# VHH binders against ATP-dependent (S)-NAD(P)H-hydrate dehydratase, part 2

Target 1, 310 residues: ATP-dependent (S)-NAD(P)H-hydrate dehydratase, of Phaeodactylum tricornutum (b7fxe8)
Amino acid sequence: MKTWNDGKTIAIERCVLPLDASLHKGSSGRVGVLGGSARYTGAPYYAAMASLQAGADLAFVFCAQEATLPIKSYSPELMVAPVYSASDFDPVRLVDDMVNEIGDMLPKLHCLVVGPGLGRCPLVMKAVARVLELARSQQLHLVLDADALYMMSLPVYRSSLKGYDRLVLTPNVVEYQRLFPKSEDNNGESMEDASDEELAAATIVRKGAEDRIIVDQRQVMSCGEEGGLKRSGGIGDVLAGTLGTFTSWHAILLDREAVSTEDLPLSCWTACCAVKRATKRAFDDKRRAMTAPDVLHHLGQALDEMTRED

## First folded at step 1 (VHH)

Design b09 (framework vhh_7b2m_4)
Fold by ESMFold2-Fast, scan of step 1:
Structure b09 (fold): chain B 310 residues (1-310), chain A 123 residues (1-123)
Amino acid sequence: as target 1 above (310 residues)
Amino acid sequence: EVQLVESGGGLVQAGGSLRLSCAASGFTFSSNAVGWYRQAPGKQRVVVASIWSGGSTKYSNSVKGRFTISRDNAKNTVYLQMNSLKPEDTAVYYCAADLPYGEYLFTDSYDYWGQGTQVTVSS
């Protein structure tokens, strides 16, 4: 499968949560986004807003206290929780308080997106690593992007997710090389001889002109939908948030015994198609002036067109 | 202090009826969704029925047509009327309440739990 038309019938059946008037607020996907430092407030906003535009009911942002007011000012739709402060670097308090604050909310989420705007503070990464272990223990779907991918490149953090199959990683080519330094990719067409067993159970979304869906070092699908010709940093965050919605829907459908864990790659492929189609619509509308908010604006329309039969 | 207190459990013959009550205190009950769960010996705790602040209800397939959930906001109480009881309904019944985050209720996850009331159906 390369374009949406190639796989839309099975994708609609297995990856799209049916619209139902009997569903209550919060039952159509609750997505958490763990990220947002004082320097990087736009990334978690784009990810969280993308999850809502893609069809999740609720988006919850866990971020630095210093990022809280800027993110809330971007949209009142987002539920924003400060989980640490840059002015309070007591190592004992910061790690435990951050884990407790986030941990209280984890049972209420269908997916946690980690990394957009997170930064690389060692104490914050230590807290995030404990949150990832807690999320795994609760069978919570995880999408790791940006600085969370950096954490997974570090041996001390990577091994905690060994064998976790409700895990999505979203590297670009450079990040992929860092995650799998002993693996060689022949132009993305084949893998040879170096296996990283810690992340073998994860679904990898390797971003590019074509997004490639990889499981256990093998490409299982690709999204060749035409996007825009303009690169924007925020579009990667839009993809992370859209994946948050589709992995939430996978979690809900999995709980209903309507799908299997092996359908997660198809859910990721569907999210990629949605973002590429939204980007194409935004580019056709704005051309060289296109920015990430334009892609957000077109995401709901793209998904409606993709899932509508007529 | 947030408290949920269940009452009305007991021993009943198959085909009989029981009405469970859950009295809430320490929070604004009238704006919360409330549900009943049950846990049979050696089994996982499962949802039985839920009722939202506006009175809409949802039932598990195993109890549809036999159980009725209702609420009295003036008394901060929720009820579960159980009719045509079967030995398979034997369980500890728990009252649980959602705490809204803003105006949203997470109907599949409850924040507060009672201590439970035992229902035993003999046959």
Scores: ipSAE 0.000, ipTM 0.186, lowest interface PAE 15.2, mean pLDDT 82

Design b10 (framework vhh_7b2m_4)
Fold by ESMFold2-Fast, scan of step 1:
Structure b10 (fold): chain B 310 residues (1-310), chain A 122 residues (1-122)
Amino acid sequence: as target 1 above (310 residues)
Amino acid sequence: EVQLVESGGGLVQAGGSLRLSCAASGFTFSEYAVGWYRQAPGKQRVVVASIYSGGSTKYSNSVKGRFTISRDNAKNTVYLQMNSLKPEDTAVYYCAAYKEYWLSGSTPYDYWGQGTQVTVSS
């Protein structure tokens, strides 16, 4: 499958949560975004807003205390919770604060997106690693992007997610090579490199002109939808948030016994198609002036058109 | 539990036709792509044709224009119509099912049948 038309029938059936008038608030997906440091507030905002625009009911941002007010100022639709403070910088306090604050919310989430705007502070990464362990213990779907991918390139953190099959990683080509340094890409057509035992169960979304969906170093499908000609900052964050919604829907459908774990790659492919189509629409509208908010603006319409055949 | 059963093989003269059937049970057949593979003595198993749940098809160059793959989801069955058979088509033919989005014969999740012998006399 390369274009949405190639796989839309099965994708609509297996990956799109049906619209239902009987649903209560939160029934269509609750997405958490863990990221947002004092210096990087835009990335978690774009990810969280993308999840809402894609159809999730609720989006929570877990961030630095110092990032909280700026993120809240971007949109009243986001539920923003501080989970650590730089003013109380202490290794034990930082880890305990993050684990306790997020731990109470994890049972209420369908997916946790980790990495947008997170930064690479060693103590913050140590705290995030404890949150990832807790999320795994609760079988919560995880989407790791940006600085969380950097964490997964480090042996000390990589092993904690060994064998976890509710895990999505979103590397670009450079990040992919850091995650799998022995891997060789034969132009994405097929990959038969030695397996990486820690991440063999994860679904990898390797971003590019064509997004490639990879499991156990094998390409299983690709998204060849035309995007825009302009590569704007923040579009990767929009993809991470959109994946948050589709992985949340996979979690909900999996709980209803309507789909299997093996459908997660198809959910990721569907999210890629949505973002590429939204980007094409935004580019056609704004051309050189296109920015991530323009893609957000077109995401809901793109998804609506993708899921309607009438 | 999961089973794929091939049938319709046999002995046929060059230029003749055969129709192979693959009957599936024990899984949700309509969600799976199905491929036909063949293996001649002393050679590797190679793909012949594939059909996806939506009906799109792929053929190897050696059989394109001569073989036609089709499916009937109501009967959980896939067919391979083989026309203009040649002695080099002699092989054991296998059907394999895999999740539609996976590459044919490339994953540990493929289900395989036991095979059916096709012999084309010269």
Scores: ipSAE 0.000, ipTM 0.154, lowest interface PAE 16.8, mean pLDDT 82

Design b11 (framework vhh_7b2m_4)
Fold by ESMFold2-Fast, scan of step 1:
Structure b11 (fold): chain B 310 residues (1-310), chain A 123 residues (1-123)
Amino acid sequence: as target 1 above (310 residues)
Amino acid sequence: EVQLVESGGGLVQAGGSLRLSCAASGFTFSIYAVGWYRQAPGKQRVVVASITSGGSTKYSNSVKGRFTISRDNAKNTVYLQMNSLKPEDTAVYYCARLSEYPYDLWSEGFDYWGQGTQVTVSS
């Protein structure tokens, strides 16, 4: 299955949460985004807004205190919670407070997207690792992107999510090679192949001209939808947020016993098709001037067209 | 050519003292914030103390009251006076120039690290 038309019937049936006027706010997906440092406020904003435009009811952003006001200024619809401060100088308090703040919200979420704009502060990563373990214990769907993928490439964190099948990783080609190195060093030493076993249960969305859905190191689907001819850095964040919505819908449908855990890759494929179609629409509209906000603008329309039965 | 060179590490008994020095060259030292970091085997590198260009200091909770950071802009040197040393202070200590704008100790936003100096505190 290469284009939306190849799989739309089964994808609509199994991955798209039906519109229902009787549902209260929060019933159609509650997505958390853990990211946003003082320097990188755009990425968590794009991810959170993409989740709302894709059809989630609520988006929560957990970020640095210094990032809070900028992110709130981008959209009043986002629920923004500061969970650490760059000014804090008690490392034990920082880690524990961050874990407690986020931990209190995890039961209210259907998916947690981790990584957009997160940065690589060692104490923040230590707190994030504990949040990931807590999320796993609660069977919360996880989407790891950007700096969270960097974390998973580190030996100290690599095996923390071993066997977790409600996990989505969104590497580009370079990030994929870091997660799964398969080459000899320049020194002539073979790197021990990074154990696929540690991440074998995850659904991997390898981003590219064609997005590849990989499970247990095997490509099970690809999204060959025509995208735009211009690259934009924020489009990866839009994909992470869109995945947040589709994994939230998968969590809701799992709880209703309407689908299986094996439908998660199909949900990821559907999100990829939506983002590629939104990107194509944005590129056709703006050409060389296309930016990530243009893709966001077209995301809801692309998804409506994809999922609406006339 | 930016260089940071640490010195003053060594073996000391619990309750003892050490003074670490970091000699900086290749940049205008007086306008940069600098910090001391430490890394124990199998642990992440963590901030110990920092000092701004203006002399304002911050300390991690684990060393507050025992360690003192200071700088001598005329000598392009930053110091870490370590008193009442404990076995858990055993680590490689690094000096770092902070490059991030705004200044952010928690994001690892620094241009240059020194080579490190080993501090071992026996029980």
Scores: ipSAE 0.000, ipTM 0.102, lowest interface PAE 22.1, mean pLDDT 81

Design b12 (framework vhh_7b2m_4)
Fold by ESMFold2-Fast, scan of step 1:
Structure b12 (fold): chain B 310 residues (1-310), chain A 123 residues (1-123)
Amino acid sequence: as target 1 above (310 residues)
Amino acid sequence: EVQLVESGGGLVQAGGSLRLSCAASGSTFSSYAVGWYRQAPGKQRVVVASIYSGGSTKYSNSVKGRFTISRDNAKNTVYLQMNSLKPEDTAVYYCAAEPDFYSLYGETRYDYWGQGTQVTVSS
């Protein structure tokens, strides 16, 4: 399948949470976003707002203390928790406090999106690795983007997610090559399969002009929906947040025994179609002036149009 | 509106077990988040276990590994299985329910409370 029209019937059946008047707040998806450093406050905001615009009930951001006020100022709809501070000089306190703060909230979430604006501080990455282990132990769906993908390129962090099939990775082509390196001809033979086995169970969304959905190095589907002619900062974060909603819906439908784990790639494909369609609508509206907030404004309308039948 | 009634409390020896029940009436229950709280004399009520509409559970550190919370939506009932009971577990146990569970900061806002059931653990 290349376009939404090719697979919409099965995708609506298996990936879209039905609208139901009896549902209460929180039952249509609770998405956490772990990211946001002092310099990168926009990325977690775009991801969290995208999850709400796509149809999640609640979005919660775990970020640096220095990022908290800027993110809160962008939207009062977001629940924002400071989980570390750049001012802390005690490495043990930083790691343990961050893990405990986030860990207490994990049972309340359907999905945790990790990476938008996170940065690459070694102590923060150490805390995030422990959070990922806790999330896995609770069977919590994970979407790893941006700096979390960098972490997964490091052997020390990669092994903790071996065999985890409720895991989505969102690399661009450069990040994909880093995650699945191919050895050059050298004195001695290559072991390119060794790093691939840790992430064989994950669903990979390789971003591009055509988004490719990959499982165990095999492309299972692609999204060839026409996007805008302008690539803008923040659209990758919008995709990560939209995936947060669709993976939350997959978690809810799994809990209801309505779908299987093998439907996760289809959920990811549906999210890609929604973002591409929102981007096309935003570009048609704003042309050269299109920015990520414009894509956010069109995301709900695009999803509504995709799921309507008249 | 929902009414909650706790049952299953009583006197038990240290190391023993009790199963508490929280029965809901007056409204549908499957979408509710439900928590068990306890209050010892002269102390504030504290959360011991919670179960959310999606089936996720949370336990306080003092009971983790000893208590198990579960739900039966067909019977509109939530259970708290208490094993390896200690004298420190002595308290009045309360059931609380909230249709819209939104406290991501650990601030629980429950709209409906039961009247409580006494649990006494003798040494």
Scores: ipSAE 0.000, ipTM 0.119, lowest interface PAE 19.7, mean pLDDT 81

Design b13 (framework vhh_7b2m_4)
Fold by ESMFold2-Fast, scan of step 1:
Structure b13 (fold): chain B 310 residues (1-310), chain A 123 residues (1-123)
Amino acid sequence: as target 1 above (310 residues)
Amino acid sequence: EVQLVESGGGLVQAGGSLRLSCAASGFTFSDYAVGWYRQAPGKQRVVVASITYGGSTKYSNSVKGRFTISRDNAKNTVYLQMNSLKPEDTAVYYCAAGSEWYELLTGTPYDVWGQGTQVTVSS
């Protein structure tokens, strides 16, 4: 599968939650985004808004107290929760309080996206690692991007998600090499002796001109949709949030016994197609001036076109 | 009408105990974080204890080990059990509930505030 037309029939059947007038608020996906430090407020905003524009009902942002007001000011649609303060001087209290605050929300979510704007504070990463363990224990779908991928490259955190098959990782080429340092990955052509069984159960979305969907070191699908001729900052965050929606829909459909765990890579491929088509639409409108907000603006239209019954 | 009603305040001697109740009317506590605040004359209103909808609790250092916050969602009520009361605990106690748990914990905005109940600790 390379373009949306190649797989749209099966993807619509297996990955897209149908519109239903009988559904109440929250039943079409509840996505959490854990990220947002004082320095990086745009990334969690792009991810959270992308999840809403892709079709999720509710988006929650768990972030630094210092990031809360800026993120809320970007959109009143977002439910923003401070879970730590950068100025807190009690390291034990910071970790425990952050874990407890986020932990209370996990049962309300269908997917948790972790990493956009998170930063690399050791105490925050320690709290995040405990949140990931809680999410795993509750069988919550996880999408790890940006600084969460950095965490997974560290030996102390790497094995915590071993065997977890409701896990999506979204590395670019550089991040992929840090996660799998033994792989030769010039064009995705060689993964010999990477043999990292710790992340073998995860679905990997390796970002690029062609997005590659990888399971157990094998490329199972690719998205070769044209995204236009410009790369812009923040589009990776849009993809993370869009994956949040499609993995939430996978969780809902899995709970309905309508799909299997093996359909998660197809859900990821569908999200990639949506973002590439939104990017192409945005590029056609704005050309050289295209930015991530333009892609966000076109995401709903792209998804509607992709999933509409003609 | 959406409303919070506090009860259980009164006069008690140092070392005594009181149990405050906060009852919600017109809405349910199920998805709300609830906090107890207090305000002494001439002072700012300060947080005493809070409980998330999942049951996680936080306490100010001045009451930790002496006060216990709990909730009964079936009765749509939140409690503050106050033990080993001190004259410094004298204040008007307020119940507050937010539509989002973080808003209650950060102080603003709150969806609903109660009218307050006076607690006076003698001696």
Scores: ipSAE 0.000, ipTM 0.132, lowest interface PAE 19.1, mean pLDDT 82

Design b14 (framework vhh_7b2m_4)
Fold by ESMFold2-Fast, scan of step 1:
Structure b14 (fold): chain B 310 residues (1-310), chain A 125 residues (1-125)
Amino acid sequence: as target 1 above (310 residues)
Amino acid sequence: EVQLVESGGGLVQAGGSLRLSCAASGFTFSSNAVGWYRQAPGKQRVVVASIYSGGSTKYSNSVKGRFTISRDNAKNTVYLQMNSLKPEDTAVYYCATEYHFEYPTGEYLYTMDVWGQGTQVTVSS
């Protein structure tokens, strides 16, 4: 399966949460985004908004207090929770306080997206590592992007996710090589002898002109949908958020016994198709002027057209 | 705060019985649907039984006729009576419910899943 038309029948059946007449907000997916620092407020906003535009009911952003007002100013639809303050900083207490704030919210989530705009402050990364351990203990689906991928390249953090199969990583080619130094990037072909045990259970979305879905260093699917021709910042964040929604739907459908764990790669592939189609529509509309908000605007339309029974 | 606590797990021989309890605090079960889930080593968490606010129940095919879910609203507790246990029933058992929340301003009504910590059931042959 390379294009949406190749796999849409099975993907609609197994990866798309049916529209429900339910009055309960939050039952169609609750996505957390852990990432915003004072200097990087756009990335968590794009990820959180993408999750809503893709069909999740609720999006929570866990960020620096200094990032809170800028992110809220971008959209009142986001629930923004400050989890630490750079200006009121106690290094001894930051880790515990941040872990407690986020930990209280984890039971409310179907998926936690980690990394967009996170930065690389050592104490913040230490707190995030503790949050990832809590999320794993609660069987919460995880999507790791951007600075969270950097964390997973560090030996001290990598082993805590060994064997975790509700884990999605979204590296580009450079990030993939850092995560899997013994692997190759020659079209995503697997090398059994070079398998990395710590991340072997994860679903890898290796981003590129063609997005490759990899499990245990073996390419199982690819998304060859045509995107736009413009380089645009924030599209990777849109993909991370869209994956947040599709992994949330996987968690919901798994609990309903409607799908299996082996359907997680298909869910990731579906998210990739949606983002590529939204990007193509945004590019056709705006051409050289296309930015990440344009992709967000077209994401709902793309998904509606992808899932409509014509 | 809203919490669920499971109890009643343990080691039992094939053909034996166990009764699991799920106690809620911070809310009442009379308005909530509650499910029992299990996760065996190396496998995904799956639902085994559900009870709805009106008293209707649903069971997975693997436990129909052997397991019975019930509620006691006066005790704010949901039970799972497990009979004719098989080695295949070995798992950590969890209870879960969707709790409905309003923000203090009344602007939103949303749900969250409330999960217990789990209770281990081991069935020996």
Scores: ipSAE 0.000, ipTM 0.095, lowest interface PAE 22.4, mean pLDDT 81

Design b15 (framework vhh_7b2m_4)
Fold by ESMFold2-Fast, scan of step 1:
Structure b15 (fold): chain B 310 residues (1-310), chain A 124 residues (1-124)
Amino acid sequence: as target 1 above (310 residues)
Amino acid sequence: EVQLVESGGGLVQAGGSLRLSCAASGFTVSSNYVGWYRQAPGKQRVVVASIWSGGSTKYSNSVKGRFTISRDNAKNTVYLQMNSLKPEDTAVYYCAAQSDLIEYMLSGDQYDYWGQGTQVTVSS
């Protein structure tokens, strides 16, 4: 499957949560976004807003106290919770408090997106690693982007997710090379080593002009939908948030026994098609002036058109 | 007035079973988040299992495979079936309901409604 038309029938059947007038608030997807440090507030905003525009009905942002007010100022639709402060003096208290604050919310989520704007503070990464372990123990879908991908390049954090099949990673080509150093040099995958074994169960969305869906070092699908001709900052965050919605829908459909775990790659491919189509619409509208907010503006319309057909 | 009333707690031997009930009045369980929490002496309150309006369920790793959450919409009651009980399951079990997730986020981890709690004691 290269374009939406190639796979839309099966994707609508297996990856798109049907609209239901009887559903209550939170029933159509509850996405958490763990990210947002004092200096990087735009990324978690784009991810959280993308999840709402794609069709999730609730988005929660867990971030630094210093990031809270800027993120709230971008949109009143977002629920923003400070879970740590950069000014905390006790490192043990910071880690434990952050884990407890986020841990209480995990049972309420269908998906946790981790990484947009997170930064690389060692104490914050220790807390995030414990959150990932808790999420795995509860079978919560995870989307790891940006700084969370950096964490997955570290052996101590990577091993905790070995065999976890409700995990989505969203590397660009450079990040992919850091996660799987031997893959690109050999015109594809080489002999598997310890690092490749640890992430074999994950669904990987390798971002590019054509997005590639990879499972166990093998490309299983690609999204060749035409996007815009302009690269803009924040579009990767829009994809992470859109994946948050589609993985939430996969979680809901799994709980209903309507789909299998093996349908997760198809859900990721569908999210890629939605973002590429939204990007093309934004580019056609704004041309050279296109930015990530323009892609957000077109995301809901793109998804509606993709799924509107009888 | 909204109330949650837990029942079914008690003393049981290791390997035994108990079924907890959470009877709700003043709101509809099928339209709200309902969770079971537990608190052992000297420990923080932790989530055990939850059920959402759409029927989706989540379990903590320590109870997965042993505990089952369910609901009876006609009786407006949520249940926690606890099998293969262990001494470390000893705690006060609380039923909690959250109708407004935005309000919960703004107020921290406070839930709209909590029950009184029911003691579960598992002896060796």
Scores: ipSAE 0.000, ipTM 0.122, lowest interface PAE 18.1, mean pLDDT 81

Design b16 (framework vhh_7b2m_4)
Fold by ESMFold2-Fast, scan of step 1:
Structure b16 (fold): chain B 310 residues (1-310), chain A 122 residues (1-122)
Amino acid sequence: as target 1 above (310 residues)
Amino acid sequence: EVQLVESGGGLVQAGGSLRLSCAASGSIFSIYAVGWYRQAPGKQRVVVASITSGGSTKYSNSVKGRFTISRDNAKNTVYLQMNSLKPEDTAVYYCAKDYGLEWFPDSTYDYWGQGTQVTVSS
């Protein structure tokens, strides 16, 4: 399957939660985004807003105190929870407080997206690692992007998610090489994909001109949808948030016994198709002036076109 | 962890006033949105009012025009001024960090402290 038309029938059946006005608020996907440091406020905003535009009905951002006001200023629709302060100097208190604040909300989420704008503060990463272990213990779907992928490349954190099959990683070619240094891939043109034993159970979305969906060291799908001729900052965050919605819908459908865990790669492929189609629409509209907000603006339209046949 | 402790409840006649206080301990309280919630016997816990760190306020329809929420970040305290009280306002009042828990109608809330009882006689 390379284009949406090749797989849309089965993807609509297994990956797309139908629009239903009778559903209560919170039942169509509740996505958390853990990221947002004082220096990087746009990335968690793009991820959280993308999850809403893709069809989740609630989005929570867990971020630094210093990031809270900027993120809320971008959109009042986002629920923003400060979980640490950069002024805290006690490493044990900072880690424990951050884990407790996020931990209280985990049972209420369908997916946690981790990494957009997170930064690489060692104490924050230590807290995030404990949150990931807690999320795993609760069988919460996880999407790891950006700085969370960097964490998974570190030996001290790598083994915490071994065997976890409700886990999505979203590396680009450079990030993929850091995660899997024994990979035979050069310039993303290798005929064979590989993953580490610690991360073998994860669904890997390797981003590129063609997005590759990799499970258990094997490419199982690819998304070859035309995404437009411009790369701009923030589109990776839009994909992470869109994956947050589709993994939330996978969690809901699993709970209804309507799908299997093995359908998660198809959900990831569907999210890739949606973002590529939204990007193409945005590029056709704005050409060289296209930015991530333009992709956000077209995401709902792209999904509506993809899922509704009159 | 930040602890929130409610006070200021009591017995009052219809048409009367009470001022509730929510006192916090901890270094990051000033950045939280804080909500007041109430639970009457045999009923679901519901949101009454909320205030952001910057002072923006939101009220339930049942209390608009009668209740005023405010905060003093220097004192780590949030207040609920309740005027023109009605028997229907009788409940235990709780304060909590506002994570938008009202968006999860199937969820229960965890609160700090015992709450403060407000009883409005006819």
Scores: ipSAE 0.000, ipTM 0.229, lowest interface PAE 13.6, mean pLDDT 81

